# VHH binders against O-phospho-L-seryl-tRNA:Cys-tRNA synthase 1, part 5

Target 1, 364 residues: O-phospho-L-seryl-tRNA:Cys-tRNA synthase 1, of Archaeoglobus fulgidus (o30207)
Amino acid sequence: DFINIDPLQTGGKLTEEARQALLEWGDGYSVCDFCTTGRLDEIKTPPIHDFIHNQLPKFLGCDVARVTNGAREAKFAVMHSLAKKDAWVVMDENCHYSSYVAAERAGLNIALVPKTDYPDYAITPENFAQTIEETKKRGEVVLALITYPDGNYGNLPDVKKIAKVCSEYDVPLLVNGAYAIGRMPVSLKEIGADFIVGSGHKSMAASGPIGVMGMKEEWAEIVLRRSEKYKNKEVELLGCTARGATIITLMASFPHVRERIKRWDEEVEKARRFAAEMEKLGIKQLGDNPHNHDLMFFHAEVLYEISKKAKGGRFFLYRELKSRKIHGIKPGLTRYFKLSTYGLSDEEVDYVLNAFKEIIEKYS

## First folded at step 11 (VHH)

Design c5 (from q09 with A33S S100T)
Fold by ESMFold2, fold request of step 26:
Structure c5 (fold): chain B 364 residues (1-364), chain A 119 residues (1-119)
Amino acid sequence: as target 1 above (364 residues)
Amino acid sequence: EVQLVESGGGLVQPGGSLRLSCAASGFTFSSYSMSWVRQAPGKGLEWVATISSSGSETDYVDSVKGRFTISRDNAKKSLYLQMNSLRAEDTAVYYCARDTGSWEGFDYRGQGTLVTVSS
């Protein structure tokens, strides 16, 4: 009934198949009924083994894959495996907070690659290279991380060039694809990076917390190292990770997710049309231009000026959108906000655009 | 933990003045924009004024412009609202709010301070 434009939710809406699977398998440890080896990724009924070792590596374009308790724990597993005393990680300034926190938890020093100024807020390969070079003067750089796209502006940096830069400095690259994997085609091998992570609940139509992690085979012995005493248990995964509801919903949604990424060009064109119509209303789309993702960030000076005179002040936009059954822009945001058009029909996009037109007209 | 404690409310006659204070603790006060938000009886929240982290920029809803002055003292971790020429329509509970920027909207932690302007 409500049209949802919240970027956190547009890629994580459960499929009907996932809803049914949740009801059947939602009890804790339910997937373990048929475990014969004591290891999650080896369970064949339900077919977790096939999902992790066959389907997921093909989908991610990688050699080795695992599931984790969210993308944040996948990032930590990589960082912790590569961490050394006094070592550094280089990551983009547009990174998600969990990337920064994971680095702190791993005991790494952090160097941020600066974003460009308004209106682009871009992470360039040149700034990435400069930050790696300067950081190497301060200590060993064991990992770089690039957010692809970032969750603020929806920018898709030139990740292939960034991967080449990292390779030239002999620094492995982790691609944080939490807003990409499950929404758009992404391949670790095509990018030329070392690790890729995704969020099941953010972009793969699953209940969270669940994440996916892919890597080049050469990293598996390091990141997936086994306990000396408990030789079938992988240390960074604490033996097993997602169980019950989260992995079952991820698997149940996966056929749908695998198909929907094939329609990514349609999602990009829909976002560009939305942004172009918003520009006609005086609402400027910031970041990449032309834009290349469903997540968009807007500078809406016209709405901010209205908020100075409207009943409720800066709460007016939320109330006007809610009265039109549109959800996803938080109360109090008027001048700047983000939204996502992922999965909306053309009719729903037109409805949201018309709502913004009507709101501006009402107060002009 | 983050705390915001409002004070200075009371009962005043139309045309009177009040000065509201907000004591902040548990976060780096000087790094955040701060706002006053109010809620009249039976009505929703209304934004009143905002001040930048440095104090160099202020902005107001039109209905209070020229009558209210927002200010801050970063050394004392305090936010203020000087309210002059008060009107019955200014009657509300006033909250100070931490502005989390473009992403999350406003935070506020206290119960607010009641301002009553009676005719």
Scores: ipSAE 0.166, ipTM 0.672, lowest interface PAE 5.2, mean pLDDT 90
Fold by OpenDDE, look of step 14:
Structure c5 (fold): chain B 364 residues (1-364), chain A 119 residues (1-119)
Amino acid sequence: as target 1 above (364 residues)
Amino acid sequence: EVQLVESGGGLVQPGGSLRLSCAASGFTFSSYSMSWVRQAPGKGLEWVATISSSGSETDYVDSVKGRFTISRDNAKKSLYLQMNSLRAEDTAVYYCARDTGSWEGFDYRGQGTLVTVSS
């Protein structure tokens, strides 16, 4: 009965349909009873084939799609497929740690596009171009990665311009849409990217781990190459990927997810309203302003000052929010924290705002 | 390389006590808040306790308040968890975790040590 404002969880709450599906398909190999070809994406009943080959590509605006065990697996699959000796990947400084680790695992050198300074922390097309140009002097750049939005600030970079930049340098672009796909409208083709990945358990109301991967047709032969020994198995996906509870809950929630992204403007407005009210309390929203995503990052100097005197020190905010049945702010955070208003009702938003107001008043 | 190595886990009867230790290396231990987290069988990861870099501030999950005490020795680069009045529900793998002190949460965690509370 808590209000959850953790960005990692707000978009991942299972639908009722997914909950029902979970009860039936909880066993890890439950879907395998219906597998006749040895390929997950070829299962017709349940309609996994239709989902992966028809619904998901349409949803992602791509030519070819797969499900993966999380966005991180998808990113790795792409990076590993394109990796060469001494090759480079260029990615934004706001990238998720899993993007970085995937590149390391793939044996790629990493160049980071710098973010701008406080309070914006933006990734610009100009800095992207400069980084690519500089990196190409050092070696072959085989891939660029942009986080859309980033999970720290919720910034939405100009991905269309970034895609154009990448194209001009003949570098394929991977969009990390872990906080986008399933929350907001996103299209690989409209962006002009080569790859796009998403998180099912973060943003598509599915049981984890599960992710989605989309690509242009021209990349399918490379990324989805098949084993020499096992001719029906795709090597980068380790033969079989997300199955059982993960794929079934993803599919079960998908109609709802497809519908809710149409109301994205409402979610943005909700976030903006929230941020505006927080500002009245002396808590500043950092990053894009006006903000264009439910994930928000705050600088709360007033709360930091309170933490210097409050019982429990820097833990006072967590305790105060918990006592008010609000979950999502990590223990020990006061000066800086992120939260999401995604899926909250207007009443819940007001409740959370009032909680912050009351807390500040209590210690004033 | 950042390393966290937990020890001290074992089998204990209800009402018993156990002291966990964590040895840290590869970073400036005294500059970081540290935490204990646990994972019970069939359950997700649960936060248990946090201690500030200097040791001056501590916090606990409600279920362990008054029973568990988190402490640290910065000279020895060690984190501790004194567990008293143990209950069956405390059965879990306990992990030492480095707290970034930011919205990013924990960035390193050890291999864990198993604590089993059973009669």
Scores: ipSAE 0.016, ipTM 0.280, lowest interface PAE 8.0, mean pLDDT 93
Fold by OpenDDE, fold request of step 26:
Structure c5 (fold): chain B 364 residues (1-364), chain A 119 residues (1-119)
Amino acid sequence: as target 1 above (364 residues)
Amino acid sequence: EVQLVESGGGLVQPGGSLRLSCAASGFTFSSYSMSWVRQAPGKGLEWVATISSSGSETDYVDSVKGRFTISRDNAKKSLYLQMNSLRAEDTAVYYCARDTGSWEGFDYRGQGTLVTVSS
């Protein structure tokens, strides 16, 4: 009965269909009863084959798709498959830690594209090009990665221009769409990327951990190579990936997810309205302006000052919001925090805004 | 030691103009974003404006957009706030603040300078 504004959760709440499916298929090896070939993606009942080979590629705008145990596994699979001795990956400074760690695990050298200064913190095509050019002087660049959007500010870089830049330098591009796929319209082909990854449990209303991976056809023989000993098993996926509760809830929610992304413009408008009203309270939204994503990052100096005097100190905001049945701001945060308006009604948006207003007034 | 010293405050009539200055010392001024914040009587601290380390980017609270201009001179280690079309609601103590550009936020601020807008 709480309003949830946590970006990690607003896109991942299960649908009713997913909850029902979970009760039926919750056991980890439940779908395996129907596996006849030893391959998860070849199961026809439930329609996992159709989902992975028809529905998901269409949804992602790619040629070949797979499900993974998360976006992080998908990123690693791509990086690992493309890794060479002393090779480099170029990725944005706003990247998720899992992108960076995946590269380290794959044995790649990492070059970061710098973000712009306050207040935008943007990743530009120009800086991307410069970083690639400089890195190529140091060694072979086997992959570029762009976070779309980033999870810090909710910034959406110009991925089409970035893709063009990568193409000009003959570097394949991986788009990390963990906060995009399942929330907004995204197409690998439209972007001009080589790979795209998403998060089911973050943005596709599925039980975690689960992710999605899309690629151009030309990469399938490399990334989805089969074992020499086990001829049916794909090496980078460790044979079988997400099973049971994760895959079944992903599929169950998918019709809803496919429909809700069509209302993305409404979500953007809600976010912008929210940010504008927050500014009237002295709370500043940082990053893209106008903002183009439900994930927003705020600087709230007024709340920070209140925290210096308020009972409970830095935890006062969490407490005040909780008492008003609002969840999503982490305990202890006052000066800086991020939130999401994704999926909220206009009334809920107003309720949250009024809550902030009342809190500020209470301590004035 | 990091020091920020504000100046330029005073009494001004509505519609008037005022220019605030801040002298910085004790740190590499050009490496930090800088901000102005203000505190009105009976109210909490409010962010007003920020300028990037290089001076190429600026940002303002909506209530002052089009009226206030933040600028800096890195060679002189100085921060400025040009305030035009002043209103009664702009009355406050104004502080110069060093912005880390990270989760740390403002780590230093000056003693402040009082701006009073009254007819």
Scores: ipSAE 0.034, ipTM 0.512, lowest interface PAE 2.3, mean pLDDT 94

Design c5 (from q09 with A33S S100T)
Fold by OpenDDE, look of step 11:
Structure c5 (fold): chain B 364 residues (1-364), chain A 119 residues (1-119)
Amino acid sequence: as target 1 above (364 residues)
Amino acid sequence: EVQLVESGGGLVQPGGSLRLSCAASGFTFSSYSMSWVRQAPGKGLEWVATISSSGSETDYVDSVKGRFTISRDNAKKSLYLQMNSLRAEDTAVYYCARDTGSWEGFDYRGQGTLVTVSS
């Protein structure tokens, strides 16, 4: 009965179909009963083969796709497959920690593209180009990564221009679409990227952990190379990835996910409306303006000031929202916080806005 | 092992009073903020009140302000909720919860005690 405004969760709520599927396929190795070839992507019943080889590539706008144990595994798989001694990956400063850790694990040197300053925090094609150029002087750049959008501010960088920049420097581009795929229309081919990864449990209404990975055909032989000993097993996927409840719920929710992305403009409008109303309360939306994503980051100096005096201190906001059955703002946050309006009805949006208004009034 | 055991619930008429108790064990009680939360039939979990580790600071959901009082005895490792002027809408299972004061929120909660307010 809570309204959830946590960006991590708003796109991941299971559909009814997924919930029903979960009851049937909840056992971890339930899908494996139908595996005859030792390959997850070759299972025909349930139709995992069709999903991975037909539906998912079409959805991602890519040539070859796989499911993974989260976007983080997909990013690592790509990085690891392309890694060389003393090689570099260039990624945006707004990158998720899992992108950074994946690079470290893969043994890559990391160069970060700087974000612009308050209030925009933007990743620009120009800074991307400059970072690539400078990094190339230090060593071989084997990969570039752009977060689309980033999970801090919800900024959507110009990925087409960034892709062009990468192409000009002969650097393959990986798009981290953890907050995009399953929420908004995204196409690897339209962007001009080499790789794209998404999060099933974050943005595709699936049980986690599960992710998706798409790539151009030319990369399949490298990223999806097979084991010398086990000829049917793909090395970077450790032979088998998401099976059981994760893959089944992903598939079960997929028809809904395909449809809801068509309503992305409504979600953007909802977010913009929300931000505009928050501004009236003295709470500033940071990042892209106008904002183009449901994930928003706010600077709430008024709430910070309240926290200095309010009972409960910095936890007053969390408690006030919780008492109003609103979930999503982390305990202790007042001055800066992020939230998402994804999937909320207009009434729910109004309810949340009114909650903030009432809270501010209460402590005025 | 961390344990929270609620008691004091029961049937009471509107306008009546109850005092809930929570016995804590398995951790340094005086180091933690403590809370009461409740769940009404068919509804989600609702925050009711919080008290700081020292007991010097308290906070309440608006609907219970002036009626409920949260308190604690750190020597006895006990949390209390004095409920006065009870209303039908206060009917719920009441839980004692340990507040971590961090991103984790409540990390432990008791089994709850049922409070029924009915004429």
Scores: ipSAE 0.013, ipTM 0.265, lowest interface PAE 7.9, mean pLDDT 93
Fold by ESMFold2, fold request of step 26:
Structure c5 (fold): chain B 364 residues (1-364), chain A 119 residues (1-119)
Amino acid sequence: as target 1 above (364 residues)
Amino acid sequence: EVQLVESGGGLVQPGGSLRLSCAASGFTFSSYSMSWVRQAPGKGLEWVATISSSGSETDYVDSVKGRFTISRDNAKKSLYLQMNSLRAEDTAVYYCARDTGSWEGFDYRGQGTLVTVSS
């Protein structure tokens, strides 16, 4: 009866429906057995067409949606379709590395929007505006990207204000919601941005790699452009994307994922309680305060000091937690670590908190 | 070249006070959070206090709360530690450090300044 607090895992555990679907459909490119048009998104049995063209746009609050082989490929597709010689993308300094690498692969110059100082490390609309304005002096800014939330601090930037700023500069905005879509309510239209991406395996209870991509209708002709020779095939998606296990588990989990996001306020309050109790132990939560996401980042000087004396050194925390059936903090981390409380019961949260307390007491 | 130069250490009796200074150069001081760390004889480094780049936020290790005050003067590119009600266990070499607030930990420290608290 292991408790997993790894942010990468807390939103990705398969539902029972997804496990059953995996057994039935898990061979190779199984969904292609029913393809009549040569397009993944047109398969009606299993109902991929309805999922992609009806359910997913409603869930994302967008006009047009697709599935991809991970959020990173969705980000690349948007970047590459907008790329021009010597053009720039503006992205937040809290971005996931795959955003940066996707921009490099697309041949874009990159300007990073600086984060604020200790203790919040936030991305502000003002810094976004300043970076866009400065970057426009160097070349055309074809896209902005904001990470919502970031995967290190769990910060949720003011994405509506950032979208307004981008609109005022006539720069389209991509929202990287890999830790939001499937965990919390998110709508592209309510945000006022142009593109949104999510991770099925991080946050939508799916077997990976799989991602989702949503956009305003006006971008579909650019991002979903067709091959000259293979006229049904979308170039940026290399024709078809997630086939078999990944799309099937995403679809099978989707009804439960759609319901669980309605309980987001409960998840936020649970995270805040966890962080408050950790601070009583001398373990400081960094990032947004009050905190607004299940992913939390901690500065744990007390645990670092223990690691200098404990048998096992910097691995002592990992081993002490593992002995208590708690997984999710990377082996070797003590002074700084991140974790997630998403989906844990109050009893599981209390168990984890007591484990930290016991570990500190053991070495005091 | 990034430089951090600590000063203000010395010998003091228990209950006494000292004020440490750190002069920074070679980087944009006002853009970084800063920390004091200390190393007692034969021990490893211990974090003491952190201050945000603007000076508006501070945090301290529990053993010094209410006795030590971290501050900064961004115009003079200087970091300070006011140490009151000193105890023997505060004896250490004190270092000024640029604090990254990330997995990377501390970034740069000076040569340190020795504080000895003895009757």
Scores: ipSAE 0.000, ipTM 0.311, lowest interface PAE 13.4, mean pLDDT 89
Fold by ESMFold2, fold request of step 26:
Structure c5 (fold): chain B 364 residues (1-364), chain A 119 residues (1-119)
Amino acid sequence: as target 1 above (364 residues)
Amino acid sequence: EVQLVESGGGLVQPGGSLRLSCAASGFTFSSYSMSWVRQAPGKGLEWVATISSSGSETDYVDSVKGRFTISRDNAKKSLYLQMNSLRAEDTAVYYCARDTGSWEGFDYRGQGTLVTVSS
């Protein structure tokens, strides 16, 4: 009914298969009815074991995978397992807040890799290297994290070069792919990093909270360490994670998600066309150029100027878009906003573009 | 402690010119994009112009294009706004601001300098 352009929503719309799975499996700890070992990842009916140990590692390009209660818990598990007294994590300045909070929760000191200047605000391999080098003078750097893409500008940093930099400094790299895994092709092995994390509810058409975590085999002993008292329980996962509706929807949507990432080039071209048309309206896309992701950030002085005279003031854009059945730009934003075109048809993209054009013309 | 100090405002007649200055301290000035913003009496804050850290890229609000020029001197840690062909509607307190490029706008601004355009 409504066209939703919120980056949080465009990759998370449930498939029909996932909706049916909610109806069948939505009660409490429903998947645990068939647990024989006390571990989620060992349940064979429904086929969680095959999903976690066969399907996910192939999809993520990694040796070992798990499911978590959101990408934030996967990031914390990695950080906490590597944390040492007075140690440091190096992470990009475009990071999601949950990366920063996870590092604080793990007791790590944080060094931020500065973003570049207007208009790109990008994270470069050079700035990453410089920050690692300077931080090593202050203490042990146990982990680096790169956001790929970031949720502010939609920038896709040169993650292969960043991985090479981290390897040269002997620092493991965690790739936060919450807006990549399930939207675009991505592989931990091809990147050359140590850990990869994704969001099921942001980008894998699943009901949240649900996340995926992948790693090189060499890290499994550390990150997936077992309890001394409860010998089969993995400490960082508190034994088990997603024990019902969320993992079932992730699994039910997975065949669709595996297929949709093959059409990523079409999604990028659609986003670039949208941004080019917005530019004609005086609305400038900030971030990497050419832009390589569906999440886009705009500077729209024309809309801010309208807000000073329009009925509704700073809320006029929200009201005008809502009246046209368009949702996803936060109420009260006019001068700066972000949006996503992922999964929209060409007709829906044209409808949104025409809405912006009509709004500007109405108030000119 | 980030400090931004504006100067160069005053009373000027329509069609006149002024040059605003901003002295920066407490941060690595050459690493940041900088903006001029203004607030007319009884109105909200309006973005006027932005300049990249190197000075190589600039952008302006439509109402001042061709009349205002933003510049910077990284050696002097200073930001400037040359304002020509001034109009009554340019009357405002002008602030220099460190530009974040985020949807939250600017993270620091100075105390401002008043520009009054009247006959």
Scores: ipSAE 0.000, ipTM 0.402, lowest interface PAE 10.2, mean pLDDT 90

Design c5 (from q09 with A33S S100T)
Fold by ESMFold2, look of step 14:
Structure c5 (fold): chain B 364 residues (1-364), chain A 119 residues (1-119)
Amino acid sequence: as target 1 above (364 residues)
Amino acid sequence: EVQLVESGGGLVQPGGSLRLSCAASGFTFSSYSMSWVRQAPGKGLEWVATISSSGSETDYVDSVKGRFTISRDNAKKSLYLQMNSLRAEDTAVYYCARDTGSWEGFDYRGQGTLVTVSS
């Protein structure tokens, strides 16, 4: 009965089909009952083979796809397979922490592409090019990563131009689409990049952790290399990946997810209406303007000023929203916060907007 | 330069009392709400109490309600925590924190003062 506006949650709510599939197939390794080859992606009942080798490549716009234990493991698999001693990865400064940690775990040196200043916080193709050029003076750049959109501001960088820049420098590009794949239309081939990853539990209505990975054919022998001794096992995937509940719910939700991305324009218009109404309350939307994603970041000076005097201090907003059955803004945030309107009805959006209005009026 | 300096920690028996102080400098103290936060050995930070900029409003985590009292003296730029009926679970490093509304949480805190509650 709570309205949840946490960007981590709004794209990950299970479908009824996923709930039902979980009851039938959700025991530990129950999908392995029919495994005859020792590989997850070869199981035909339930139809994991069709999902991975037919449905996902079409959906991602790529040649080769796999599932992983979250987008973070997909990013690591790409990074680790390309890693060399003293090599570099170039990543946007708006990246998720798991991109950075994956690069560290892979043994890569990291160069961050700077974001622009307040209020935009944008990653530009020009800054990307500059960072690649300067980093090449320090060592080999084996990979670039762009977050599309980022998980803080909801900015959608000009990913096609960034892909062109990377191609001109002969640097493969990984697109982190954890908040895009399953929410909005996106295609690796249309972008012109080399790898794409998505989050099942953030954006594909699945129980987590589960991720999807897509690539150009040319990268498959590197990223999906097989063990010398266990020749059917893919090294970077430790043989098999998501089994049981996570793959079952991802697959069960996939028909719904494939259709819902076609209504992306409605989600963008809903987010823009929300942001416009928040601006009328003195709460400024940062990042892209006009905004192009359901994830939004706000600078709410009015709420910060209230927090200086309110009972509960910096926790007053969390408590006021919780009392109105609104969840998703972390305790202690007042001056700056993010939220998502993805999948909310117009009535739910209006309810949340009215809650902010009432809270400001109560303390004004 | 913003500075927050905690003092008053020490070893105390269960059921005992201790008063923590925090001296603030480098900013307009009376313009900010202030908090005490603590970190038990091997654990993350836990919010303990907050006090409004004027001192007129206070709030506490449930585990310390009725035992701890936060106060401030804006003229002396000082924050206080009176801790009564101390228990073993109150053992922690205690930090004084300025609330800036930061996205990153408690950006401005002192070096802390250790409170140990043991038999």
Scores: ipSAE 0.311, ipTM 0.749, lowest interface PAE 4.2, mean pLDDT 92
Fold by OpenDDE, fold request of step 26:
Structure c5 (fold): chain B 364 residues (1-364), chain A 119 residues (1-119)
Amino acid sequence: as target 1 above (364 residues)
Amino acid sequence: EVQLVESGGGLVQPGGSLRLSCAASGFTFSSYSMSWVRQAPGKGLEWVATISSSGSETDYVDSVKGRFTISRDNAKKSLYLQMNSLRAEDTAVYYCARDTGSWEGFDYRGQGTLVTVSS
């Protein structure tokens, strides 16, 4: 019964349908009883085939889609498929650690597109172009990755322009939409990207780990290549991905997810309102301004000062919020923290804002 | 090796002015936002001001707004803090700090320079 403002969790709360599905399909290999061909995406009942081959591509605006065990697995699959000796991947400095680690695991050299400085920390098409150009002088660039939005600031880069830049340099683009797909409208085709990945458990109200991967048709033969020995198994997916609750909960929540993304403008407005009110309390929202995503990053010097005197020290904020049935700020954070207003009612937003106000007043 | 060396501190009367300087070396100065932080006796580290890498953006803690001005010279790899209308509560060791712009916050700071405001 807590209000949850953790960005990692606000988009992943299961629907009632998903919760019921979880109870029914909780066994890890529960879907396997219905698998007659040895291919997850070929299962007709439950309608996994329809989901993977019809519904998901439409939703992602792509030609070919797969379900993975997370966005990180999907990113790795793409990177690994395209990796060559001494090749490079260009990715934004605001990238999630999993993007970076995936590249390392794939044996790729990594060039980071620098973010702009305080207070925006933005990834610009211009810096993207420059980084690609410079990196190409060092070696072959086999992939570009853009985080949309990033999980630090909630910034939404101009992905269409970035895609255009990548195209001009003949570099395929992977969009990491872990905080986008399932929260807001996103289309691979509209962006002009080659790949797009999402997180089911982060943003599609599914049990985790589960992710989605979309691509243009031309990449399917490369990324979804089949094993030489096991002719029906896709190598990058290790033959099979989601085999139980994760895929079923994803499917169960999907109708709701398709509907809620239509209310994205309301979510943006909510976030902006929240940020504006926080600033009145001396808590500054950093990143895009105006902000365009539910994930927000705050600098709260006032709370940091309180933490120097308050009982419990740096843990006072966590404790105070918890006592008010607010969850989502990590223990020990006071000066800097991120939160999400996704899915909150207006009343809940007000409640959280009032909580911060009361906390500040309490220690003033 | 990253080095930050502060200077310009001293004793000043209330209402007086000081200009602090910081000399940076060992890194690409123009690529980083820089900050001044201070530590008053018996208190924790307090953020004072930040300036963007290019110098185009500045920010201040409320208590110093209108009195302090942060600036930088990237060619000289120097950071400055002009302090006017000084108050007793401004007494502190002032540090130049490199700002990562990430969760890591300030990853380097200098030895500090003492500013004492007293009648």
Scores: ipSAE 0.041, ipTM 0.529, lowest interface PAE 2.1, mean pLDDT 94

